# Designs tried in a protein design chat: VH-VL binders against q96il0. Part 250

Target 1, 167 residues: q96il0
Amino acid sequence: APERGAERRDTAPSGVSRFCPPRKSCHDWIGPPDKYSNLRPVHFYIPENESPLEQKLRKLRQETQEWNQQFWANQNLTFSKEKEEFIHSRLKTKGLGLRTESGQKATLNAEEMADFYKEFLSKNFQKHMYYNRDWYKRNFAITFFMGKVALERIWNKLKQKQKKRSN

## First folded at step 9 (VH-VL)

Design A113 (framework fv_ebrasodebart)
Fold by ESMFold2-Fast, scan of step 9:
Structure A113 (fold): chain C 167 residues (1-167), chain A 120 residues (1-120), chain B 108 residues (1-108)
Amino acid sequence: as target 1 above (167 residues)
Amino acid sequence: QIQLVQSGAEVKKPGASVKVSCKASGYDFTDYYISWVRQAPGQGLEWMGWISAYSGWTNYAQKLQGRVTMTTDTSTSTAYMELRSLRSDDTAVYYCARGELFDKSAFDIWGQGTLVTVSS
Amino acid sequence: QAVLTQPPSVSVSPGQTASITCSGDALGDRFAYWYQQKPGQSPVLVMYYDTERPSGIPERFSASNSGNTATLTISGTQAMDEADYYCQAWKSSTGHVVFGGGTKLTVL
């Protein structure tokens, strides 16, 4: 199902989020931020004459992007879940209800939330460190294949110059 | 040298739970994720899920969501897969397999398999 | 959800080339991986990243991926190559792994 806030407004913001790139674009396109990961996806153009090296590079970039989006979507979900659990626990300890008189969710003040943020960051420091390590490994591989594709394109240009040589 | 050693065969009644272990050796356990793959008698391979040995990050097959739990114990370099509410069609050989974090899809080292039989 | 289709069986004579295909939309955007499984044994990774061969796998094994069809090729097929072969791909939208239905290779 759509989020409650999204169904309330079908105008400009929803119109922008409904934008799709042209069916056949000659360039990569950057989309709006993903709802869960808050990262902007890259929609890759597939050339008609894609070489095996170009295909391998595109697949590596797409796979890396999806891994990155999955990681951050999961991290954001974990943050939201633990934040909600923390707030619920503290309100219960104070003998307060989960809803205000106006029916909205009860919240904690900034000083109380600071304890949660400190604990969450500490717990996830090593996880983020391993994420950064893997991120660098992936980008190293992408850079390597980008170099191979660049060399292939230079070779193709040289072939074209030879074909264009006339008497 | 690099190996994954699984626990022994299990016989369970319908509705029971089974927990299979997979002990890693010969490499840094936390550098890899562990996938679980099962194979029913005479049938093909079916992916169940994977877990990061360091972070505990899991991803489960949709068909098994709610029935499967994967965990790791880094102090013993052991991965676990627990399947609940067993049915006769859960009878299979269950494999653990090592995957590279950089390429989470490649399974380069496999355990020997654990036969789980579900019958009355 | 079977998203990768393999022929159930392929037969070749010793010394001939065996070709096993694997088709599915995922292969256009994701890498193909290949596993060999002999009776009573665990699967063994024989090809990864569409075309790459792991250390220890004989040079007679090669693979390609074009469009939505990946192909495992075994040149000069030997009796020891008789096994079930499975293709595998990663499904990006869910982060899930999918296997093909498997192909029994018979060498006679």
Scores: ipSAE 0.120, ipTM 0.651, lowest interface PAE 5.3, mean pLDDT 81

Design A114 (framework fv_ebrasodebart)
Fold by ESMFold2-Fast, scan of step 9:
Structure A114 (fold): chain C 167 residues (1-167), chain A 120 residues (1-120), chain B 108 residues (1-108)
Amino acid sequence: as target 1 above (167 residues)
Amino acid sequence: QIQLVQSGAEVKKPGASVKVSCKASGYDFTDYYISWVRQAPGQGLEWMGWISAYSGWTNYAQKLQGRVTMTTDTSTSTAYMELRSLRSDDTAVYYCARGTPYDKSAFDIWGQGTLVTVSS
Amino acid sequence: QAVLTQPPSVSVSPGQTASITCSGDALGDRFAYWYQQKPGQSPVLVMYYDTERPSGIPERFSASNSGNTATLTISGTQAMDEADYYCQAWKSSTGHVVFGGGTKLTVL
């Protein structure tokens, strides 16, 4: 049953494997890169006796992942759109077509593209700085909660051992 | 005191556009998100979208995609929400609300609301 | 369209405990938030991160989230608590914010 996490490995007819989680996984697992963000999603394991603190940590991690995915998907789309517009504008200025005689997309050389990269980085510098700041803040919070969960698990294990001895 | 102050009530004809403003004060405007939420008379809350004041990054409700635009002006600490091609069912009180930098969905400060009436 | 289900109304006597539920698949993976709205007023955030209370909100307000059901609890309910209450979460499949339909709390 799919809900048990017992998944088989998928392979294409050409022998190319599609990544899937190992059967009977008790840990987080990493999926293939997202088409738009190019980031690999993490699927979080939910223990059967998840504590309220563990639930908060998992939700924080999942929300942070989606925030990160949305940011990079948007950034990559913006980059691709502006890159194509830049190339089109430059080719039009040169009086060149958008395709070569072989039907391939016409491209600019590295020196010409350097202008675009410089402009894009300058234009997006503040946005990337704020992204990095928020990314570090979120990861700091996650690390803090991970510490709390670790302490809770140690404490519960000690309590369990004492309870067994009292029996 | 942290405060969001919205522009005044608007009356519009069907097909027109409306642009509501939300002026922030008492905090660093660029450290927070601004969300827009509307409420039709006697109805519940409906999320419209949010914008990051620091990056200009937006995320809009699917139902409103193509009709709504959210912008900010950091020099005046003001957020704007423009809704185009108005219909009578767009009649609602429109709220702006502040998100926290660590949780974009936590709306801790709300504007007073702007009534937009769409009628012939 | 709301994907979070709330009862349309809850009635309680002054001093009694009011319990308002919010159910939806998103709540198993996402934080629940709660807002109080009185007639003619803007909503006020009363609970966030499933269980946390903002500064200025009375201690009689508490909340939990287990499985797919979040619960807002108001102990020792007062007449001033009479309002509409909305839960809120992220919709897992879209990353969009969604509100519950709202619950009118009546204190009589």
Scores: ipSAE 0.012, ipTM 0.601, lowest interface PAE 8.4, mean pLDDT 81

Design A115 (framework fv_ebrasodebart)
Fold by ESMFold2-Fast, scan of step 9:
Formats: structure tokens, sequence, C-alpha cells
Structure A115 (fold): chain C 167 residues (1-167), chain A 120 residues (1-120), chain B 108 residues (1-108)
């Protein structure tokens, strides 16, 4: 059943894309980076005769992707918001305007921003730890279902060979 | 223990606004989303939207876009849902519910519900 | 809009197996969730990820999802299981949550 798989590299290090165009999807397709999460979504190919187990695997992979997209979109939005707030607060404290003479948005130097980055990473440590825990749990589940699908395909091939040889 | 406690019942006139609160306790408030779901008398569940207490990020149901606003106060671990331009068909029990921050449809704990009656 | 369709009512005798279906295109791409609601009470999550049971939910509750149809199954149905049951999925086109219309389970 068509799915995204690893392919052995031959003498030509750069091969032709194995993904079909969206309108003629025959394999999984990788999209452009999402505006908010900055992650590339995978558009999963759905075989005409998808088994219930194959559907469950695809849904699990799809939900894991959505979960991942939502987490990083939320983190990036929070980072941007808190960064702006920090910059505005520090500029106000220093008696500086929010814009430069050229009309460009005023910024802080790298030394001043280091405090923000340190604080942001520190307060998000627990959230990232829970994210990593759930990421491993989800990938374990995906690997398990991939194994089940592989066994199903092997079993179906063996059953079909048995029928052909018996007839 | 994990608990979501909502504000008391309200009676409003058509055209008014209502603001329902949901106070969370027993868990880290910013680690979970808060969703709002309503239920008209004798009817089914209708999702209204969710908010991330951590980021302030919201996502609202199409039908309610422009009339609903969700906010949080992290210092009191309280979520708020304000619905404006009330109509008689907004009469419902309004629930808050907790979900994981990176998915929308896993509502593992619910508030007790707040009855909002819109009548003249 | 994306719709999840449930039968409005299901009746079983105590000890019988109750089966509640939920159908919709969203279930082909997203996981099904199930909620139990008793009169005057808040909903309670009884099944998630198509077939997973939360801690504290009796083993007689099970569920499956095949194609675009999810099924909640209650084996050895008891009087305490009498309630309204709602399925739920995520609408992949909007990113919004959608609930089924609900099924009243009567145990007589």
Amino acid sequence: as target 1 above (167 residues)
Amino acid sequence: QIQLVQSGAEVKKPGASVKVSCKASGYSFTDYYISWVRQAPGQGLEWMGWISPYSGWTNYAQKLQGRVTMTTDTSTSTAYMELRSLRSDDTAVYYCARSTPYKQGDFDYWGQGTLVTVSS
Amino acid sequence: QAVLTQPPSVSVSPGQTASITCSGDALGDKFAYWYQQKPGQSPVLVMYYDSKRPSGIPERFSASNSGNTATLTISGTQAMDEADYYCQAWDSSTGHVVFGGGTKLTVL
C-alpha cells in the first residue's frame, strides 16, 4: 500500500522527488512551512482500499502532526508577544521612544535581550519537558502501529499466495 | 484535586451581554486549554471555542465569531467567556472544560455549568 | 458544516449490549471521543482516541472507529448507564470541535 518510505541512494546523490503533485497524490506529500508553527505539514496519501488498521495509523500520525503544529504555533506566538512586551517595557524604563528616528521599530542590544531569552527558556522548561514526554509516547504508538500494519500486509500476501496455489 | 468552578446563573434581556467565569484548581492552570461548550434546554452540546491561558490564544466557533470573547486571569486561575448581543436562542447551560494545550477535543474535566436565561 | 450523526435514542434491557453509532466525514481523518451526560450533570469523558478508556471508566465500555463510523459499545448494560451519549471529533477543514446530536440510552 502506497506510503512514504526510505529509499536507497544510488550513484546519483540527489534523486527525483518521490512525492506526487497534490492533484495526483500517490504518496505522502510535504507542504510548505506553516506560518505560525514554522513546521512543514505532511499531507497523507489515502489508498483506495485502506484497511481499518492503516486508517488508525494514518489518523494517529495526522493527530500527532496537528498536536505538534499547535504546540509550536502557540510557543512561537507566546515568544513573539512576550518579546515585544519585554522590549517595550525596557525602552519605556530607559526613557526611549518605541520607534527610531528612521521610523523603524526600536530594539534592544544582544546583551539586554540575553536576559529575556534566559527567562523565557527557564519558565518554559516544564512545558517543554511535558512536550518531549508526550512526543516520545506518540512516536512509540506510531512505531507500534507501523509494525502492526507491516504484519497485516505480510499476512495478507501470504493468504493471497495460499489461495492462488490452492486454486 | 482537579476542579473547575463556574459562576452562578444569570437572567438577561435580549441585546445584553453576559460574562461567565470558570475558576480552575488542583493543576497548573497554564498547562491546559479551557474550552467553552453550551447546551440549550433539551438540546445537544455545542462547542463555542477555546483559549490558551499560557499564550492568550483563542479559537472561536464560526457561528459565534464577533459575539464571543474568551479571556483568562492567570493570577486567579480563572477563565472568562463573554457573549454579547444576546438572543432568546442563547438560553443555555454554559460549560467550561479542560483540554490538553496541543489538541482541541480531549475534554477530561468539566465545570458544573452556568444557566444563562435570555428573556424579556 | 461538518456533521456527526447519531441515532436519537437506543433502548436495551439490563445486561444486554448497547451499541451507539456516530457517522461523519471528520471521523475518517480525526479521532472520536465519547461523553456521557446524566440529567442535571456535566458531561463525563468515557472514551478517547477512538478506542481508549480513561482511568475510572468501567471495562464494559469499549469503542471503535472504522471508516467514517465510530461505535460506542456498553456490554452488560446497567441502570446506571442510562444517560445521553455524545460523540465528538475535530473538523479538519476548520480546526473546530464538532459534537454529534446525542443519543439517549434507556435501560428498562
Scores: ipSAE 0.007, ipTM 0.529, lowest interface PAE 8.8, mean pLDDT 80

Design A116 (framework fv_ebrasodebart)
Fold by ESMFold2-Fast, scan of step 9:
Structure A116 (fold): chain C 167 residues (1-167), chain A 120 residues (1-120), chain B 108 residues (1-108)
Amino acid sequence: as target 1 above (167 residues)
Amino acid sequence: QIQLVQSGAEVKKPGASVKVSCKASGYSFTDYYISWVRQAPGQGLEWMGWISPYSGWTNYAQKLQGRVTMTTDTSTSTAYMELRSLRSDDTAVYYCARDQSYLPKGHDYWGQGTLVTVSS
Amino acid sequence: QAVLTQPPSVSVSPGQTASITCSGDALGDKFAYWYQQKPGQSPVLVMYYDSKRPSGIPERFSASNSGNTATLTISGTQAMDEADYYCQAWDSSTGHVVFGGGTKLTVL
């Protein structure tokens, strides 16, 4: 039997994955889309002289990315599950089997599926509104920290200019 | 005056369920996640899960997946944690704690704790 | 599963500096948080964002996070600091909150 350590540490239960950036990379690296969220993860470049403020910004961006990935992975899973339950329920009501003669899953026509989509959107409207609110609040916080990092970099350049000037 | 006030101690038989409440006051309830953390006698802190009051989004510890349910009632600013199929090793003090949802800064306010004893 | 490792106990004399470590892979990518718990009481947040101190926490408390090891430092340790200390982080792979096993600080 596989040891617990044999499981990938870079894969969350929600399907979030982590891939190593290429060697000699000096910039952020974008990975392939996550299986469940369909979002591409970003692997952040870590400078050799990363300041505490830059570290905080990177960690905040990473936490926000993980939060976003988990939300959409869960939402997509819920959609798929409820969609299948709806299709199975409607097929049972019609007295039809769950699979076609070819062995593929039986589907409903566009008019029948419209009821499901309308119900799903209505049911999840508040959840998506709250997601958008938190998403914008988190990006506001990230922008604020990015501003702090930018000011720190300007200050450091001014310090270096003063150092050169003093000669 | 930010406060989290929990329901009183419970004594349950093995196999029963318990539902602990946590009433928040003094802040915007929907702007913070509520975590549940338990502590068995003489043991350390064990995270059970968290819930977002505005979205209903939950995330549970793998060990408790299938036995725990977290809910909130925003009209009363109250969070609930229900643990089912109780065993003797579920005897613990159960805490609720808040963590800011949009700018994570740790669990800055905690409830007083609720002792749940599971015995025959 | 990601784990945060702390020494089970640390002993110091009054006025000495106490150092409590917390090690784990999650700490390289996520913030470390520290909690103080006295017997019969709820935990109290004493450090967040690796090194930031909440209002009301004495200046003698400080912290750092380098690589995979976070450290809580208490300078000029007082009898009132005697407590259990827990580190906390987010497990990047699961999104779960992870607590260290706790360290009992004894001031004698």
Scores: ipSAE 0.155, ipTM 0.659, lowest interface PAE 5.3, mean pLDDT 82

Design A117 (framework fv_ebrasodebart)
Fold by ESMFold2-Fast, scan of step 9:
Structure A117 (fold): chain C 167 residues (1-167), chain A 120 residues (1-120), chain B 108 residues (1-108)
Amino acid sequence: as target 1 above (167 residues)
Amino acid sequence: QIQLVQSGAEVKKPGASVKVSCKASGYSFTDYYISWVRQAPGQGLEWMGWISPYSGWTNYAQKLQGRVTMTTDTSTSTAYMELRSLRSDDTAVYYCARGELFDKSAFDIWGQGTLVTVSS
Amino acid sequence: QAVLTQPPSVSVSPGQTASITCSGDALGDKFAYWYQQKPGQSPVLVMYYDSKRPSGIPERFSASNSGNTATLTISGTQAMDEADYYCQAWDSSTGHVVFGGGTKLTVL
C-alpha cells in the first residue's frame, strides 16, 4: 500500500498547473485536472484581431480561473496539514508515538477522525461562504462582459452591412 | 468616510519584531481583502502579502515567507502585519490597502503609512 | 519571476501629453493598474482594468494595454500631475502582486 514520507510540508504552495493548446487551436482548450486543486485549467485562445473589450473578457476569465485554482489548491493543502497535526496531537495526548513498533505511521480510528472533520467543516464554513459569494460576483461580471462583447459584434456586423450597401 | 488608519512610527533594533495595525472604518470590513505594501526610503513599492478578513486566508510574498504573519480582528475591524527577525533593510514605510473581493489586486483605499526604522 | 519595467523619468511641458510605459510578460494575460504617489503621501489608484478610470480621476488620464506593454497617458499635463507613477499587475506564475519600478513625471 502506498505510503507518504514521514516529513510534512512546512510550506503550503499554491500554484496553477500550466499547459499549452495544440498549435492550430482556434478555440479555448481544456487541460487535465491540476494535481493540487483537482480542477481542469482552461487555456484561452487569443485572436490576432482581439478587440479591447474581448481582451478584458479573456483576462477576466483567466484571472477568475487562477483565483479558483489557487483557492482550492490552498484549501486541499490546509486540510492535509491540519489533519496530520490533529492526528499527532491526539497521539501525544494518549502518550503514543508517531510511529508504531513496526515503524509504520500511527493513525486514529474513524470515530476519532470524525471529530477532526466536524471541526474542519465548522472552521471553514465562513471561508467557503466567502468563496461562493466571490465566485458569484466573478461570474456576474463575466456574464456582463460577454453581453458587451456580443453587442459589439452585432454593431460591427451591422456597420459592415451598411458600408457594403453604400459602396 | 472610508478610511484605513495605521498605528504610529516604530523604531526597532535588528532581530526584533514589529507589529503594525490598520483600522478600517466606513465600510464592511469582511467584504474586502487587506494588502500590505512597503516602500524603503527613496525606493519603489514592494508587495508583502494580502489577507481576507472574512476567511483568514493569506498569501505572502516569497521573499518574506516565514518572517511575516498577517491577521485580522473582525470585532475591531483591524488588520495586523507582524514582521520578525528585522534587518536594517526592512526600514521602510509600511502601507495597508484594501482590495475588492472580485479584484484583490486593485488597491483603491490606502492607509497613511507607518514608518518602521531598524537601526543598529 | 515576472518583472514590470518602467522608464525612470519622463519630462513634459505644461499642456503637453505625457506617456508612461510599463512592459512585462504578465501584461499580456493580466490587467494593468496605475498608481500616482506624491512626496510624503500614500499612493492613489488612477487607473484599473487596463483602461478604466476611478471616480474623481480627471478625464485627461487614460490608459491602454496592448501585447506586453501598458501605457498611461496624461493629456494637457498640469503641474499638479508631478508625481511618481507605478504600474502593477498580478504575477500569474506565483499569484503575487508585482509593481513596476516607478516613473518620475516632471512638468517643466
Scores: ipSAE 0.006, ipTM 0.581, lowest interface PAE 9.7, mean pLDDT 81

Design A118 (framework fv_ebrasodebart)
Fold by ESMFold2-Fast, scan of step 9:
Structure A118 (fold): chain C 167 residues (1-167), chain A 120 residues (1-120), chain B 108 residues (1-108)
Amino acid sequence: as target 1 above (167 residues)
Amino acid sequence: QIQLVQSGAEVKKPGASVKVSCKASGYSFTDYYISWVRQAPGQGLEWMGWISPYSGWTNYAQKLQGRVTMTTDTSTSTAYMELRSLRSDDTAVYYCARSIPYRKGDFDYWGQGTLVTVSS
Amino acid sequence: QAVLTQPPSVSVSPGQTASITCSGDALGDKFAYWYQQKPGQSPVLVMYYDSKRPSGIPERFSASNSGNTATLTISGTQAMDEADYYCQAWDSSTGHVVFGGGTKLTVL
């Protein structure tokens, strides 16, 4: 009956609703793909009454996004630079220009590019292996905390239903 | 408007401890990490560690582990860095700097620095 | 000890392009950051995320990071750009920060 009771998150949809699972959050903003990482950044909404568990989940997701953004931005930049240098070197060896008659970038065929891809993958094998390991570790942690948040919301919902039935 | 104000210069004897403060204003103190960085006279920047005012989490440089302690007082928006068992090579300007939690190495605002001199 | 290596000094004439390099394994898969420090002053962030400029930093400042080498470039260098420059990288897995040894930029 108090006026402040009407502001409860289960009756007023401010922030993350008790009946809105983390996967269905309508308050996060998704941006365009970053030019370097080619990943879409997520701008996380911070609820006014965020629980400690919800905050841990959000911060873990923010940290993972930053880690991912950093890795892929550097990986894509390195790949593009080395690929361009390889193509330039091979075309120069063949006595060809960097541009076609139509002004397009001159390219090598798939067989010629296979050497570059093989060397690039070999050179970066350990880096990609550690990335995949850390990616799975981070996603396991995120999934674990998502489960905890969901369980907290289910528990609160059950307590609410039991109290309502008692009235 | 965003400002980090540090305590004044200190002169200490070898073996003593020093505690430097850093008072933050103009932003939500618990939303950002505070890092500590020192610089010996004529030398480069050396990272000492960071603290989260929200969680109390700390991460210290390996070289300083066991000698340094970082704390915060959220009621006064103040961070503290205590360095124990001082040696002459701890003589340096000590800086606090604000960093974004997911960008821990992005120091966008710095305190003015605190000179700590260790001499007999 | 610093993991990131910078040349101790770089000299340029006014109006010329200055290039300051930073090398180390910490840059292989991590973002580079750059700081400017003038005598008696606190460091100032001049570049973040390898190539992005904070508000208030002149357009003549640019940067790149490729493989294990990050480069800060100052085009049309002015006397006011004379300072010590530090590169920095952050390891997201450990949370540890490492600074380069610093480069003193002299403008004539």
Scores: ipSAE 0.000, ipTM 0.465, lowest interface PAE 17.3, mean pLDDT 79

Design A119 (framework fv_ebrasodebart)
Fold by ESMFold2-Fast, scan of step 9:
Parts: sequence; C-alpha cells; structure tokens
Structure A119 (fold): chain C 167 residues (1-167), chain A 120 residues (1-120), chain B 108 residues (1-108)
Amino acid sequence: as target 1 above (167 residues)
Amino acid sequence: QIQLVQSGAEVKKPGASVKVSCKASGYTFEDYYISWVRQAPGQGLEWMGWISAYSGFTNYAQKLQGRVTMTTDTSTSTAYMELRSLRSDDTAVYYCARSTPYKQGDFDYWGQGTLVTVSS
Amino acid sequence: QAVLTQPPSVSVSPGQTASITCSGDELGNRFAYWYQQKPGQSPVLVMYQDTERPSGIPERFSASNSGNTATLTISGTQAMDEADYYCQTWKTSTGYVVFGGGTKLTVL
C-alpha cells in the first residue's frame, strides 16, 4: 500500500473536498486542522486572470499563513515534549512507573500540572510577544494590499463603464 | 550604516565543533532575525537556519537539526552559530545575514563570511 | 522536496539584455528573491518580493514571477554586472529557505 506521508500537511484528503459547485464561483476553502499547529489552513483560489497586485496580496496571505503555521507547530511540539519530560521527571521522583496498570500513560493531577504551565508560559512570554508584534505587522501589510486590490477593481469597472458609454 | 562583522577563519579536525560569531551594528538588533547560510568551495548557497534576536525563536534546516545551535547576545548585538560533529563536507564559507520579521526570506545585509576548513 | 532550477551559465555582450530564469513549484505560491555574488564577496540582495528593487540597485535590474518561473532581467548589461546570481524562496509547507543552484553571468 502506498504510505502517504502522515506528516505531510499538504497531502490531507481535503483535496477531494475542493470542489467548486456548478452553480457558484470557486472560492478559497478551509482545510482540516494541521496535525502540528492545530490551525486550519486556507487554500487560495487563483483566478485565471489574476492581476500582479492580486498575486502579491495572495502571496502575502500565503506567507503569513505559512509563518503562523510554522510558529504554532514549533510551539506545540515544544509544549508537548516539555510536558512529557516534566511528567516523567515527577513520576520518577515519586518512584512511579510511566504507565498505569491498564497500559495507559501515567499522568499528574491538575494541581501538579499547574507548576509546569506556569513555568512554560513564563519562559515563553517574550517569544509570544515578538510573535504578536510580527503578526500585527503582517496583518497591516495584508490590509493595506486588500485596499489596493479593492481600488484597482473599482477603477477597472469605472474604465469599462466609460468605454461602453463612449460607444 | 548597517554592518554585520563575523569572526575570523578557522581550521578544525573532523569531529570537532566550531562557533562563528556575527556582530551587528547600525540598527536595532532585536527588531530583526539573523539567518545563517553556508557555501562550500565552488558550490551554491545553502540555508542553515535563522534566529529571532528578540525572542530566541529558531528554525533550522532539516539536514542540520541536532548538529547546529544558534544563539544571540543582545547586550553585544552578536549572533552565534555553533556546528558540531564536523565532517570534511562542512568545509565552507559561513555567512550571517539580516532578515526582517515579516520577510524572513529577505536577506538584505550580509556579513563578510567566515571560512571554516575541516581537515586533518 | 523544493528545488529551484537555474541555468548554470548565461553569456551576453555589453549593452545586451541578460535574462536569468529560476523555476520551481514553490514560486507559484511564494515570493522570489535574487542575490548577486562577485568572486570573494558576500551576496547582495538585488530584487525582493518578485518585482521589487532595493534602494541602491540600478534601474536596469528588474524581475518578474509568473507561473512557476521567476526571471531576473538586466537591461543594458555592463561588465560590472558579471557575477553569480542566486534565486531564493521558501518551501511552502515547512517555511524553510531554498536557494537555486546559481547562474554565472559572463559579460564578454
């Protein structure tokens, strides 16, 4: 059997659901949550006559999405790894095994886990602040180019209207 | 004026580690990423990874994960790249380059390069 | 796997237009960037975000990106433009940086 890479984010079966209804124009569509980032990817529809400005906007949105996916995938992996290390360390300190009698992963209670969450949030505070700053800059750029695209579309419609009225 | 100044050339034996520095000046160090790119003799450019000077967030090239570590010291506006378990095919000129936070692939200023030779 | 393909060399006479291509599947969804590298020197950014020119780069440099092919164009090529040129983009799914193999521009 072909082993489709389970780790490949762009091989989701969502390609099957990327159908444009016969009665409607094709639109951007939202896929299932990425395994690592837990964010839903947007797959962008590319018009056949996409303008250079529209292409720039789409690439800015794509780049921002990719950056966002990468950041959260790394953050979630770090969280998961450190969480397991913390749990295993605490269980060893208590003289307990890593598995329960039923074979499931041994866990700590919410009170014990509070120490981990406080430490994780504290040491990642600056990372998250920088992320927010970068995210705002990216969204400003996207909003700015969305405005330019809107103006381009208005101007093109006005040009077409003028040509029709001139006979 | 924006400038990135790297440490001098090094000769290492296989299995050793090397740590290259990149001192930034002329801009707010914490506002940018520092990327590392290497170039083997007569070969093209190969991206190694980048680090945020503000948050310490890193992203390393797949084939170098486990062998490379990137760090920064904001008090001296200096970035560091350490490569471990050196092999002869690690012989290259190593560059640091400045990247914008919202354009991580946009390398607008480059250091002068550091030649690292791995031989016995 | 992301791969950016460039011709290994391009030759032009002084005053002619040089065209250097860079092709790869990522370029349809990602920006292309171009770098100039002269022997013994560091790379210099000459074009960014497909079509944009940094301050200080001569007007004779221009670039485009259509389909899966980015093109760097140098009009009225001068001897000083002789260098290796590299294209660069991001791998769509991972955010890793990818460089093309480089093109040696010779001005004869």
Scores: ipSAE 0.158, ipTM 0.650, lowest interface PAE 5.2, mean pLDDT 81

Design A12 (framework fv_ebrasodebart)
Fold by ESMFold2-Fast, scan of step 9:
Structure A12 (fold): chain C 167 residues (1-167), chain A 120 residues (1-120), chain B 108 residues (1-108)
Amino acid sequence: as target 1 above (167 residues)
Amino acid sequence: QIQLVQSGAEVKKPGASVKVSCKASGYTFTSYYISWVRQAPGQGLEWMGWISAYEGYTNYAQKLQGRVTMTTDTSTSTAYMELRSLRSDDTAVYYCARSTPYKQGDFDYWGQGTLVTVSS
Amino acid sequence: QAVLTQPPSVSVSPGQTASITCSGDKLGDKFAYWYQQKPGQSPVLVMYEDSERPSGIPERFSASNSGNTATLTISGTQAMDEADYYCQAWRSSTAYVVFGGGTKLTVL
């Protein structure tokens, strides 16, 4: 008799992956998007034999991720708050209520909202330039330490090969 | 070359507000964060919060949330820390310190401190 | 209050090695920093990123950080090293900075 396809599909591949916690993975894990920043966090794997350089690299990557999360969470919060304030201010100027006759939240048309987006982008242009500069500096530091870790691993492998040949 | 110079000592009554300034020089002000740390007489260091000098993004110690406000003026390279609803236990030396965007708590340069005394 | 625990005092004779500990849950997963403060003066950064020494800080200062404990080590301790020492780290995922309670180092 043919094997039961539904039972085979219910077990094996997807069942196994559901029971593997991120903390016990053999490499880095990517989580779901953060509610505030909308960025996916990386959960870094810590090997048993982590060198001081590898630890420093991991900590730098963790700090950079936290900085990036904080920046975008703050940016999204600022955008949301200023957008709401802008809409309320414009509705007040027009003598309109905060809700429509249908009970929906009152909003502005695309032409009116274009004014807010232009103001927000202009106001935050310098901030975004500084973000890009700092992002560059952070990635340079990470790349520098990635290079040091790579050189350490190459040196250790070469040293190991020389010991094998000498023995 | 790199300096953080704070405003002078202040004596305040309970319930008043104090605003301490920290003027930076010798580096690109907007490239760094400024943290505020206080120290009550004979006590240890207590972190109050930090501000990104250009972004204006702030992070405050939970104990002080709602009473503290940190701001910057990039045109004068000056950071400010305002503490409201002062109590006798707010008597402390208040320090500003520079940190790098790469590192939280890499306080490499400190201001000279500002003594704030809260007394009736 | 701080989440980092330091002994309130450590005493050593001149020329001996001083060891100051700083304990916190999973502290070794974070960078630890150390500050020296002499009476009436601002704190001075003496060690950063666990084990790095700033320019101008004597070679006798060293540090480590693993597991739950960071340690500041001063070899060949001198009278000028007498001061309060504070460790510092940040909490994971919160951006909050935390200081230890401080350790008074007495030389002789």
Scores: ipSAE 0.019, ipTM 0.629, lowest interface PAE 7.6, mean pLDDT 81

